# VH-VL binders against q0atu2, part 41

Target 1, 119 residues: q0atu2
Amino acid sequence: MLDKKARIRTSREYRNVFEKGKRLSGRFLIIYYVENALDNNRFGFITNKKIGMAVIRNRIKRQLRAIVREYQGQVKNKHDIVLVARAGIGKSSFEGMEKDYIAIMKKAGLFARNANKID

## First folded at step 16 (VH-VL)

Design cc36
Fold by ESMFold2, last read:
Structure cc36 (fold): chain C 119 residues (1-119), chain A 119 residues (1-119), chain B 106 residues (1-106)
Amino acid sequence: as target 1 above (119 residues)
Amino acid sequence: QVQLVQSGAEVKKPGSSVKVSCKASGYTFTSNYMHWVRQAPGQGLEWIGWINPETGYTRYNQKFKDKATITADESTNTAYMELSSLRSEDTAVYYCARTDEWYGYMDVWGQGTLVTVSS
Amino acid sequence: DIQMTQSPSTLSASVGDRVTITCSASSSIGYMHWYQQKPGKAPKLLIYDTSYLESGVPARFSGSGSGTEFTLTISSLQPDDFATYYCQQFDDYPLTFGQGTKVEVK
């Protein structure tokens, strides 16, 4: 779904975002984000068992990856960004998750100007 | 069963130090951050700080930055908090509690350790 | 620092009463966690992410709220519910608790 270069891969990389980054809460998501030393962005995805069984958690992760992939070209470079699924996310539609992602990324100032142009 | 078992009550004189232990069992120790929380007699809860038990990296409430030192020993699955230069105001019950770093709630607590500072 | 103010600080109630505890944050936050503490015991997680019950918590407990105002409700108070309740945020550093609400027998 995402290139290897655009993925947060290790526990240390994830935890650096938690330890050093900023956080913002949306309706279904929390994002954590921090500037990195690369020329590109990297994305990570977190669910936990309170969200549901493994099949539900895996579906949520797939949906979030698809949303990130769709908008990744509009995200300001040089950031590590972790999307954390809130407990209520399983009841959201794909479109609801997408709207929430757009809103929280705008609030964080992570979209480039005119990032609303998707196609 | 996940458990956090703390060391026993301590009676200390002003100016001395104390080291409270918190032994974890029933989960992978490095999978969760460990927090310390104080509760003075008849008072509410006050956050001291957390540790990443994998790396030893810590974050403190600024109020406690010169008072408390949090450490962890992965080989014994034990977190520690040392209080220095004890004063009577440091008399409190001290709790350890674990969190998932991304969700920020404390789902398991130790039984508490009463530290009494008196002449 | 996000200050958390609980109301009331003490509440006298009888078994069967509906109990509501309010937690007000000094700035907008995305979620609230709630803990129950009985004398001589550690706090116990009750509600996470504003409205979700921790495993083993009775259905008479509920949580709601957004922005700066959050509530914990006990629909029909039981003898086991006499305790002190704390709200908690970790939307920003430092992690803070409300000052507590003691629910006592009337």
Scores: ipSAE 0.847, ipTM 0.926, lowest interface PAE 0.6, mean pLDDT 92
Fold by OpenDDE, fold request of step 18:
Structure cc36 (fold): chain C 119 residues (1-119), chain A 119 residues (1-119), chain B 106 residues (1-106)
Amino acid sequence: as target 1 above (119 residues)
Amino acid sequence: QVQLVQSGAEVKKPGSSVKVSCKASGYTFTSNYMHWVRQAPGQGLEWIGWINPETGYTRYNQKFKDKATITADESTNTAYMELSSLRSEDTAVYYCARTDEWYGYMDVWGQGTLVTVSS
Amino acid sequence: DIQMTQSPSTLSASVGDRVTITCSASSSIGYMHWYQQKPGKAPKLLIYDTSYLESGVPARFSGSGSGTEFTLTISSLQPDDFATYYCQQFDDYPLTFGQGTKVEVK
């Protein structure tokens, strides 16, 4: 589980990332990201009913949180990042999600220069 | 049931302004963003802009930034689009459309409002 | 702006025909949405995220594609399918639609 301070929690915070952030699409994920005024990163997760039933959505969120937690120390600081799960993500493996996350985060240039867990 | 009901057809003279309304029902008005889309006679669809009904934050297509003003009234669950300095080229059917902002598809549309600009 | 070009702009077909509509994006995008519009009516969402059917859409509709090339296919055209179809992207602002493909009776 992500630390409380590392979570985007309010609708206002989420929509701020949407409205002011940049967007990149991956195979299973879309990420929105924007710089924040904090000393830490915050992560948010978006799913909808088109992904599947609640059990599926909860599984996806759990998996995405695990991935984010694993690579959290490799991400540049002072960012709010929202992961949006695409409709097809339910058919992907955990490794597939992880690969997509790494790829899209690299494309966004959000990994620190000294990151060594992304290869 | 979710639906969007727009105001009736308008006939306007060049140089005048018109304000089209879009009343939402069947869902929490502030839970979704609202798009406005234009369709000139015999032409395709053009995105005008969207609004966050919760905060009033808007984003416009640059093509319409000086033409359209989008607003929302949470107390009446109504979105508005005002067109100024009307010209014959502004003759079109104007649609409001609900969206999940994170995914960008428009799943519910108003019935459209024809705005005719003629001398 | 991301421009999207549909092919063809108009096609004439008969009931039972296999129909394919292509949407080409000027730059690579993550996914495509498709809408169906009948004369005098508002567009309705048909396919979202490239290949997923909106609720109530018949199984004869399908979508595929990636990068810059996307397709909408009707396996066996039915009378109710004569309409104009639009592709739409949300990868970048402004949001843009294809110019439309009118499927008319042959």
Scores: ipSAE 0.923, ipTM 0.954, lowest interface PAE 0.5, mean pLDDT 96

Design cc4
Fold by OpenDDE, look of step 18:
Structure cc4 (fold): chain C 119 residues (1-119), chain A 119 residues (1-119), chain B 106 residues (1-106)
Amino acid sequence: as target 1 above (119 residues)
Amino acid sequence: QVQLVQSGAEVKKPGSSVKVSCKASGYTFTSNYMHWVRQAPGQGLEWIGWINPETGYTRYNQKFKDKATITADESTNTAYMELSSLRSEDTAVYYCARTDEWYGYMDVWGQGTLVTVSS
Amino acid sequence: DIQMTQSPSTLSASVGDRVTITCSASSSIGFMHWYQQKPGKAPKLLIYDTSYLESGVPARFSGSGSGTEFTLTISSLQPDDFATYYCQQFDSYPLTFGQGTKVEVK
């Protein structure tokens, strides 16, 4: 589980990222990201019923949180980042999600230069 | 049932203004962004802008930034679009459409409002 | 702006035909959405996220594509399918639609 301070919590915070942030699309994910005024990164996760039942959505969120947590220390600081799970993610493996996340984050330039990235 | 009901057809003189309404029901009004889309007679769809009904934050197609003003009233679950300095070229059917802002497709549409600008 | 170009603009077909509509984006996008519009009616969401059918949409509809090329396919055209179809992107502002493809009776 992500630290409480590392989570986007309010609808206003989420929508701020949407309205002010940049967007990048991957295969299963879309990320929105914007600089924040904090000393840490915050992550948000978006799913909807198009992905599947609540059990599936919760699974996807758990998996995405696990991925984000794994690479959290490698992400450049001072960013609010929202991961949007698109419809196809329900058919993706964990490894597929991870690969997509890494690819998007690299493309966004959000990984630190000295980070040990997994390709 | 989720639905959007728009105000009736308008006939306006050049130079005048018109305000079209879009009343939402069947869902939490502030939970979705509201788009406005134009369709001139016999033509395709053209995006005008959207509004966050929760905060009133708007984003416009630059083409319509000086033409359209989008607002929302949470107390009445109604979105509005005002068109100013009407010209014959503004003659079109105008639609409101609900969206989950994170996914960017419009899943519920109003029935459309015909605005006719004629001398 | 991302321009969306559909092909063809008009398509004449018969019931039972396989129909394919293409949408080309001027730059690479992540996902394509499709709408169906009948005369005098509002557009209706048909396909979202490139290949997923909106609720109530018949299985004869399908979508595919990636990058700059996307397609909408009707495996066997039915009388109810004669309409105008639009593709739409939301990767960048402004949001843009294709110019539309009118599927009419041959």
Scores: ipSAE 0.882, ipTM 0.949, lowest interface PAE 0.5, mean pLDDT 95
Fold by OpenDDE, fold request of step 22:
Structure cc4 (fold): chain C 119 residues (1-119), chain A 119 residues (1-119), chain B 106 residues (1-106)
Amino acid sequence: as target 1 above (119 residues)
Amino acid sequence: QVQLVQSGAEVKKPGSSVKVSCKASGYTFTSNYMHWVRQAPGQGLEWIGWINPETGYTRYNQKFKDKATITADESTNTAYMELSSLRSEDTAVYYCARTDEWYGYMDVWGQGTLVTVSS
Amino acid sequence: DIQMTQSPSTLSASVGDRVTITCSASSSIGFMHWYQQKPGKAPKLLIYDTSYLESGVPARFSGSGSGTEFTLTISSLQPDDFATYYCQQFDSYPLTFGQGTKVEVK
């Protein structure tokens, strides 16, 4: 699990990202991101019942958290970032999700300048 | 049994205002955002704006920023849209539509409210 | 603004026909949603996230596409399918719809 301080925790915090942030769509994911007033990044994850049963949604969230953790140190600081899992993500592999995440984050310019990014 | 029930048809004079209501039932009102969409006679759909019923935060189509005012009353599970300075061009069916803000599709629609503006 | 243009605006077809409606976006978008609207009725969500059927929608409906080109297909048109169809994007504000495609009886 992500560090407590690295988590978006409240509905208010989530919706702030939605309302004030920018969005980019990937193949399976949409990211919403906005600068925060902290010294660290916070991540949130959104799924809905259209993705599948709770066990599926939880699996997807675990996978996305793993991906986020893997690249967390390479993300520009002071951002709240929400990952929205779209309907098709259930058909995606972990590698596919990772690839999509990287692509979207690159497009958003959220990786640090000298980050060791995966192509 | 999610349902949106809108107020009845309105006939208004130019220059007047009208306030259309949209009462939600069958779900937690504040759990979803509410869109308003316009459809002029024989025309397509046009997005007016949405509201976060929990906080009252709104976002408008720039085209309607001076025309429409969207509000919500959590105590009555009702969203409102007020149209001001009505003109004949404002004649249309106005819909409220529920959405999961993160996904952007409108899965439940009100029955629509016809607003007719005529001298 | 992202403009979406549907083609055709009007389509005459017969029961049993394969019907394809296209929606072209002025900019690349991630996902397309589709709605069905019958006369005097509110729109109904038909397809979300480009290719997923809303609950209760018959399997003869399908959606596909990416980037700027998206399609809604009815494999075998049924009497209940004569309606106007709209595509919708949520990639950027303002939210926009296609101008609609009216599927009518030939």
Scores: ipSAE 0.926, ipTM 0.956, lowest interface PAE 0.5, mean pLDDT 96
Fold by ESMFold2, fold request of step 22:
Structure cc4 (fold): chain C 119 residues (1-119), chain A 119 residues (1-119), chain B 106 residues (1-106)
Amino acid sequence: as target 1 above (119 residues)
Amino acid sequence: QVQLVQSGAEVKKPGSSVKVSCKASGYTFTSNYMHWVRQAPGQGLEWIGWINPETGYTRYNQKFKDKATITADESTNTAYMELSSLRSEDTAVYYCARTDEWYGYMDVWGQGTLVTVSS
Amino acid sequence: DIQMTQSPSTLSASVGDRVTITCSASSSIGFMHWYQQKPGKAPKLLIYDTSYLESGVPARFSGSGSGTEFTLTISSLQPDDFATYYCQQFDSYPLTFGQGTKVEVK
């Protein structure tokens, strides 16, 4: 799980990323991202009822958090990043989600060339 | 049942203004952004803008930025759109539509309000 | 602005026909939403995220596509399906719709 300071927590924090940020679509994910004024990155995760039942949505969020934790050391500092699960994500494997995350984060330019992985 | 109920048809003279209302029921009003969409006679759909009903923050299609003003009143679960300096070209049906802001589909629509501008 | 061009603009068909409507975007987009509108009524969400049916939409409707080309297909047209269909992109502002495709009785 992510440290509390690395989580987007409130509706207003999430909506700031939507309102002020950039958006990119991958195969299973959409990411929204915006530079923040903090020392660190923050991550948020969005599903909705069209994705599936609550247990499925929570499982997807858990899987996405695990992926984010694995690669967080490569992410450029001072960004708020929201991962939005697309309707087809429930049919993806964990590996498929992971590959999609890597590809879209690279396309967004959010991986730092010399960033160290922290895990 | 989720519903959006709009105010009735209006007949207006050029140069006047009109304020269309959109009352939401059956869901938590601040859980979703609200779009406004126009449809001129015999024509397709044009996006006007959206509002965050929690904060009042808006985004407009630049085509309408000096024509339309979108507001929301959380206490009455009502969104509004005011059209100013009406011209005959503003004759159209105007819809409000609920969205999940992260996904961008408009899943519930008001019945539409015909605004007719004529001498 | 991303321009959305639907083809055809008008289509005459009979009950039982397979109907295909295309939506071409002026630049690559991630996914497409589709709406159905009958005369005097509001649009209704039909398909979201390119290929997923909204609740209550019959299985004869399907969507597909990627990049700049997207399609809506009705496998066997029914009387209830005579309507105008619109595609909508969410990739960039302003949000845009296609100009519409009217499906009418042959």
Scores: ipSAE 0.866, ipTM 0.928, lowest interface PAE 0.6, mean pLDDT 92
Fold by OpenDDE, second read of step 17:
Structure cc4 (fold): chain C 119 residues (1-119), chain A 119 residues (1-119), chain B 106 residues (1-106)
Amino acid sequence: as target 1 above (119 residues)
Amino acid sequence: QVQLVQSGAEVKKPGSSVKVSCKASGYTFTSNYMHWVRQAPGQGLEWIGWINPETGYTRYNQKFKDKATITADESTNTAYMELSSLRSEDTAVYYCARTDEWYGYMDVWGQGTLVTVSS
Amino acid sequence: DIQMTQSPSTLSASVGDRVTITCSASSSIGFMHWYQQKPGKAPKLLIYDTSYLESGVPARFSGSGSGTEFTLTISSLQPDDFATYYCQQFDSYPLTFGQGTKVEVK
């Protein structure tokens, strides 16, 4: 589980990212990201009923949280980042989601340049 | 059922202003952003801007920055668009449309309001 | 701005025909949405996220594409399908629509 400090929690915080952030589209995901005034990153996750039933939506969120957690240490600090799950994500594998996330984050330049940076 | 009901047709003189209303029902008004879209006679669709009904935050198409003012009244579940300094070129059907801001498609539309500008 | 060009602007077809409408974006986008509009009526959402049908939309409609090229296909045109179709992007501001494709009876 992501640390409580690493979570976007309020509607206002979410919509701030939407209104003021940049966006990039992947195959299954869209990310919105904006700099914050904190010393840490915060992550948010958006799903809707068009993805599927609640069980599916919860699974998707769980999987995305796992992916974000896995690569959290490689993400540049001081960002609020919202992951929006698009309609097709329900048909994707975990590995597919991970690949999409990595591709988008690289394209956004959000991965930090360090010894643990993925290729 | 979810629906958007717009105010009636308007006939205006050049140089005047008009304010079109869009009343929402069947859902929580502040849970969705509201778009305004223009369609000149026989022409396509043009995005004017959107508003966050919860906060009043707006974003405009630069083309309409000095033409349209979008507002919302949460107490009446009504969005408004005011057009100033009307010209004949502003003659069009104007639509309000609901969106889930994260997904960017407009799933519910008002019936449209014809604004005719003529001397 | 992302310009989107639909082709053709007008399409004459008969009931039962396979109809294909294309939308070309001036830059790469993630997802395309499609709307159907009939005369004197507001547009209605037809397809979202490139290939998913809005509730109530017949299965004869389909969407596909990626990058800069997207298509809307009607496998077998029905009388109810004569209308104008618009593509729309939300990858960048301002939001933009294609100029529309009018599908009319031959």
Scores: ipSAE 0.879, ipTM 0.947, lowest interface PAE 0.6, mean pLDDT 95
Fold by ESMFold2, fold request of step 22:
Structure cc4 (fold): chain C 119 residues (1-119), chain A 119 residues (1-119), chain B 106 residues (1-106)
Amino acid sequence: as target 1 above (119 residues)
Amino acid sequence: QVQLVQSGAEVKKPGSSVKVSCKASGYTFTSNYMHWVRQAPGQGLEWIGWINPETGYTRYNQKFKDKATITADESTNTAYMELSSLRSEDTAVYYCARTDEWYGYMDVWGQGTLVTVSS
Amino acid sequence: DIQMTQSPSTLSASVGDRVTITCSASSSIGFMHWYQQKPGKAPKLLIYDTSYLESGVPARFSGSGSGTEFTLTISSLQPDDFATYYCQQFDSYPLTFGQGTKVEVK
């Protein structure tokens, strides 16, 4: 469900977030984020070989993309955001990753307010 | 076989400059950032800065901004650090170290270059 | 700047001893990296992300901790383990190391 304009695509786009952005660490994730010059958000995902074999890394990225898609409507626009999988993420549940993402995004101030509270 | 090979020891007079090289092999040079780290005799490790070898973008520890200049040459897979206006307290072993920038650890180190500043 | 204070600065131990090194951060950090350095040699990554062993590091090494307090433990010290150990953070700039803990023969 993440369309192509909502994804960080190139190495240089990723590295701009590292070089110019802020970062926060959670239990399973690190996020890096920076304002962009677009009218929308873009998301990127990082794993490395220390996380596990390719099958495991692909599963983790798929899970993280699903979490991002679920909450993307709540994210303030005009940000490039990179989710980095920490070494312990392979043993986390989907629920654990999701809770960690919510907590980090709230701490970063990246969730938008709405006109009415969600029940 | 990933390795970083540094230039040999240098003996320099106060007020001169020195340029230390760090040649990378066994991996794609631009796939990782490079740190420079200092170790004065009998002392601990002190971070100088990093470089994005793809673009030449750098970040420095503020205490070394006026002392060190970090560069990279993609065509030779070599990072450099130049120290200017050398003083006796600049006597140290200088290391280059490869990092995965997203995770912040230094997984491969050069052998070190001793720079001695003496009359 | 996040200051990293290691304890002890020097530790005398015998082969077979259990060795514990602590690293205290001046403010909360997410995770810690550890390095081993032998005289005349470059540092070597030992533990990343607080508790994960780098490839080739013996299982007698372990790491733990959170917030401001982190530990490196060597169960049953071996002759190859006499070295100086450094903790390292990169939660914020500048990247900093602890001052080091030298583990030497008793």
Scores: ipSAE 0.862, ipTM 0.926, lowest interface PAE 0.6, mean pLDDT 92

Design cc4
Fold by OpenDDE, fold request of step 22:
Structure cc4 (fold): chain C 119 residues (1-119), chain A 119 residues (1-119), chain B 106 residues (1-106)
Amino acid sequence: as target 1 above (119 residues)
Amino acid sequence: QVQLVQSGAEVKKPGSSVKVSCKASGYTFTSNYMHWVRQAPGQGLEWIGWINPETGYTRYNQKFKDKATITADESTNTAYMELSSLRSEDTAVYYCARTDEWYGYMDVWGQGTLVTVSS
Amino acid sequence: DIQMTQSPSTLSASVGDRVTITCSASSSIGFMHWYQQKPGKAPKLLIYDTSYLESGVPARFSGSGSGTEFTLTISSLQPDDFATYYCQQFDSYPLTFGQGTKVEVK
């Protein structure tokens, strides 16, 4: 799992990203991102009941956390980033989610220079 | 059941102001953002702005930034929209609408409040 | 601002007809939402995230599209479907709606 310091934890922190951050849409995900005053990045994950039952939502979150964890070392520092899972994510494979995440993060310019990213 | 109940129709003179209320019930008021949308007679829908009822943080359509003031009172589960310096062009039905801020669709609407501005 | 143009603005149809409404965005967006509004009533959410039906919406409604082109389709128009439909984007501020498509009786 993600380190505690790498997680957005409070509603206030989440909504700060929503209100102050930039937004980009992918196929299954939307990311909100904003610079923070920390030395590390923090990630948050949003799902709702329209995605499916709790078991499904938890699976999706687990998968997204795995993706984020894999690429976290390549993300530019000092960002709060919230991943919003949209309704169609349930139809996506893990690889599909990963591709979507990478695409969005690239579009957002959030990967560090010279990062070894998977397309 | 989730419900938004707005205040009654208003007839106002040019230059005056009006404050429309939107009382929420059936859900935790601060758990959702509240949009305001206007609809001029025979016209489409225009987004005015939204408010975070928990903190009072607002975001406005630039078109209405000097026209509308959106507030919320958590103690009464009521959102407000005040229109100032009313003109005939402000004649419209005004709606409040609930949203999950992360997803951006408005799933519950008030019944609307007609504001008529005439000399 | 992202402008959204619906086509047509008005269409006349009969019960049983297949009806298609298009919404064109001035720039690429991720998801489109659709609302139904009847005279004297507030809009109600019909379709969210391009192709998902809100609870209680009949299966004859469907949505599709991507990029700048989105469509709402009614496979077989019913009397209850005569209304005005609006598309909506939330990709950028300000939030914007299409100008509406009025589906009226032929």
Scores: ipSAE 0.919, ipTM 0.953, lowest interface PAE 0.5, mean pLDDT 96
Fold by ESMFold2, fold request of step 22:
Structure cc4 (fold): chain C 119 residues (1-119), chain A 119 residues (1-119), chain B 106 residues (1-106)
Amino acid sequence: as target 1 above (119 residues)
Amino acid sequence: QVQLVQSGAEVKKPGSSVKVSCKASGYTFTSNYMHWVRQAPGQGLEWIGWINPETGYTRYNQKFKDKATITADESTNTAYMELSSLRSEDTAVYYCARTDEWYGYMDVWGQGTLVTVSS
Amino acid sequence: DIQMTQSPSTLSASVGDRVTITCSASSSIGFMHWYQQKPGKAPKLLIYDTSYLESGVPARFSGSGSGTEFTLTISSLQPDDFATYYCQQFDSYPLTFGQGTKVEVK
């Protein structure tokens, strides 16, 4: 579970990332990200009904939160980051989502300098 | 059911202005951004801009930033687009379209409003 | 700006034909949306995220592609399918559409 301070919580906070941020598409995910004025990172998660039924959407969000939690210590601070599940994500494995997340975060330059030694 | 109903056709003189309305029903108006799209006679689709109906924040295609002003009124569930200093080349059908901002598709469209500029 | 070039601009076809429309982007994009527009009507979302059909869209429609090249295919053209088709990206600002492909009766 992500710490309370590490969560994007309100519609206004989410929409700031969309309105002011950059975006990159991966195989299963889109990320939106923007520098914030805090000392820490915040993460948000988006699915919609086109992804699948509520059970599937909730499982995907839980899996994405687990991935973010695993790598959060390697993310450069002071960013708000929203993970958006693409339509095909329901057919991916946890490992597939994880690999996609790592690749996108590296491409965005959001991992600390030694992040590519994770693998 | 989700519906966007636009105001009726307008015939305007060069140099005047026009304000097109787009009334939303069947969903929470502030839950989605609204796009405006232009289609000149016999031509394709061209993006004008979007509005966050919760805050009134807008983003425009640079081509239209000095021509179009997009607003929204949450109390009436209505988005508006005003075109200023009308010229004959502004003759077109203007559409409002609801979007899921995170995914970027337009899933519900208004019926279109023909604006004709003639001297 | 990302320019979206559709090919062909106009296509004459008969009921039962297989129809393929391409959309080429001037730079790589993550996915593509497709719209159908009939004369005098608003556009309608047909395909989202490259290959996923919007609710109520018949299975004869399909989409594919990646990078700069995307396709819309109608496996067996029906009378209801004579229309103009547009591709759309929102990978970067401004949001852009292709110029359209008109599918006409032969």
Scores: ipSAE 0.853, ipTM 0.928, lowest interface PAE 0.6, mean pLDDT 93

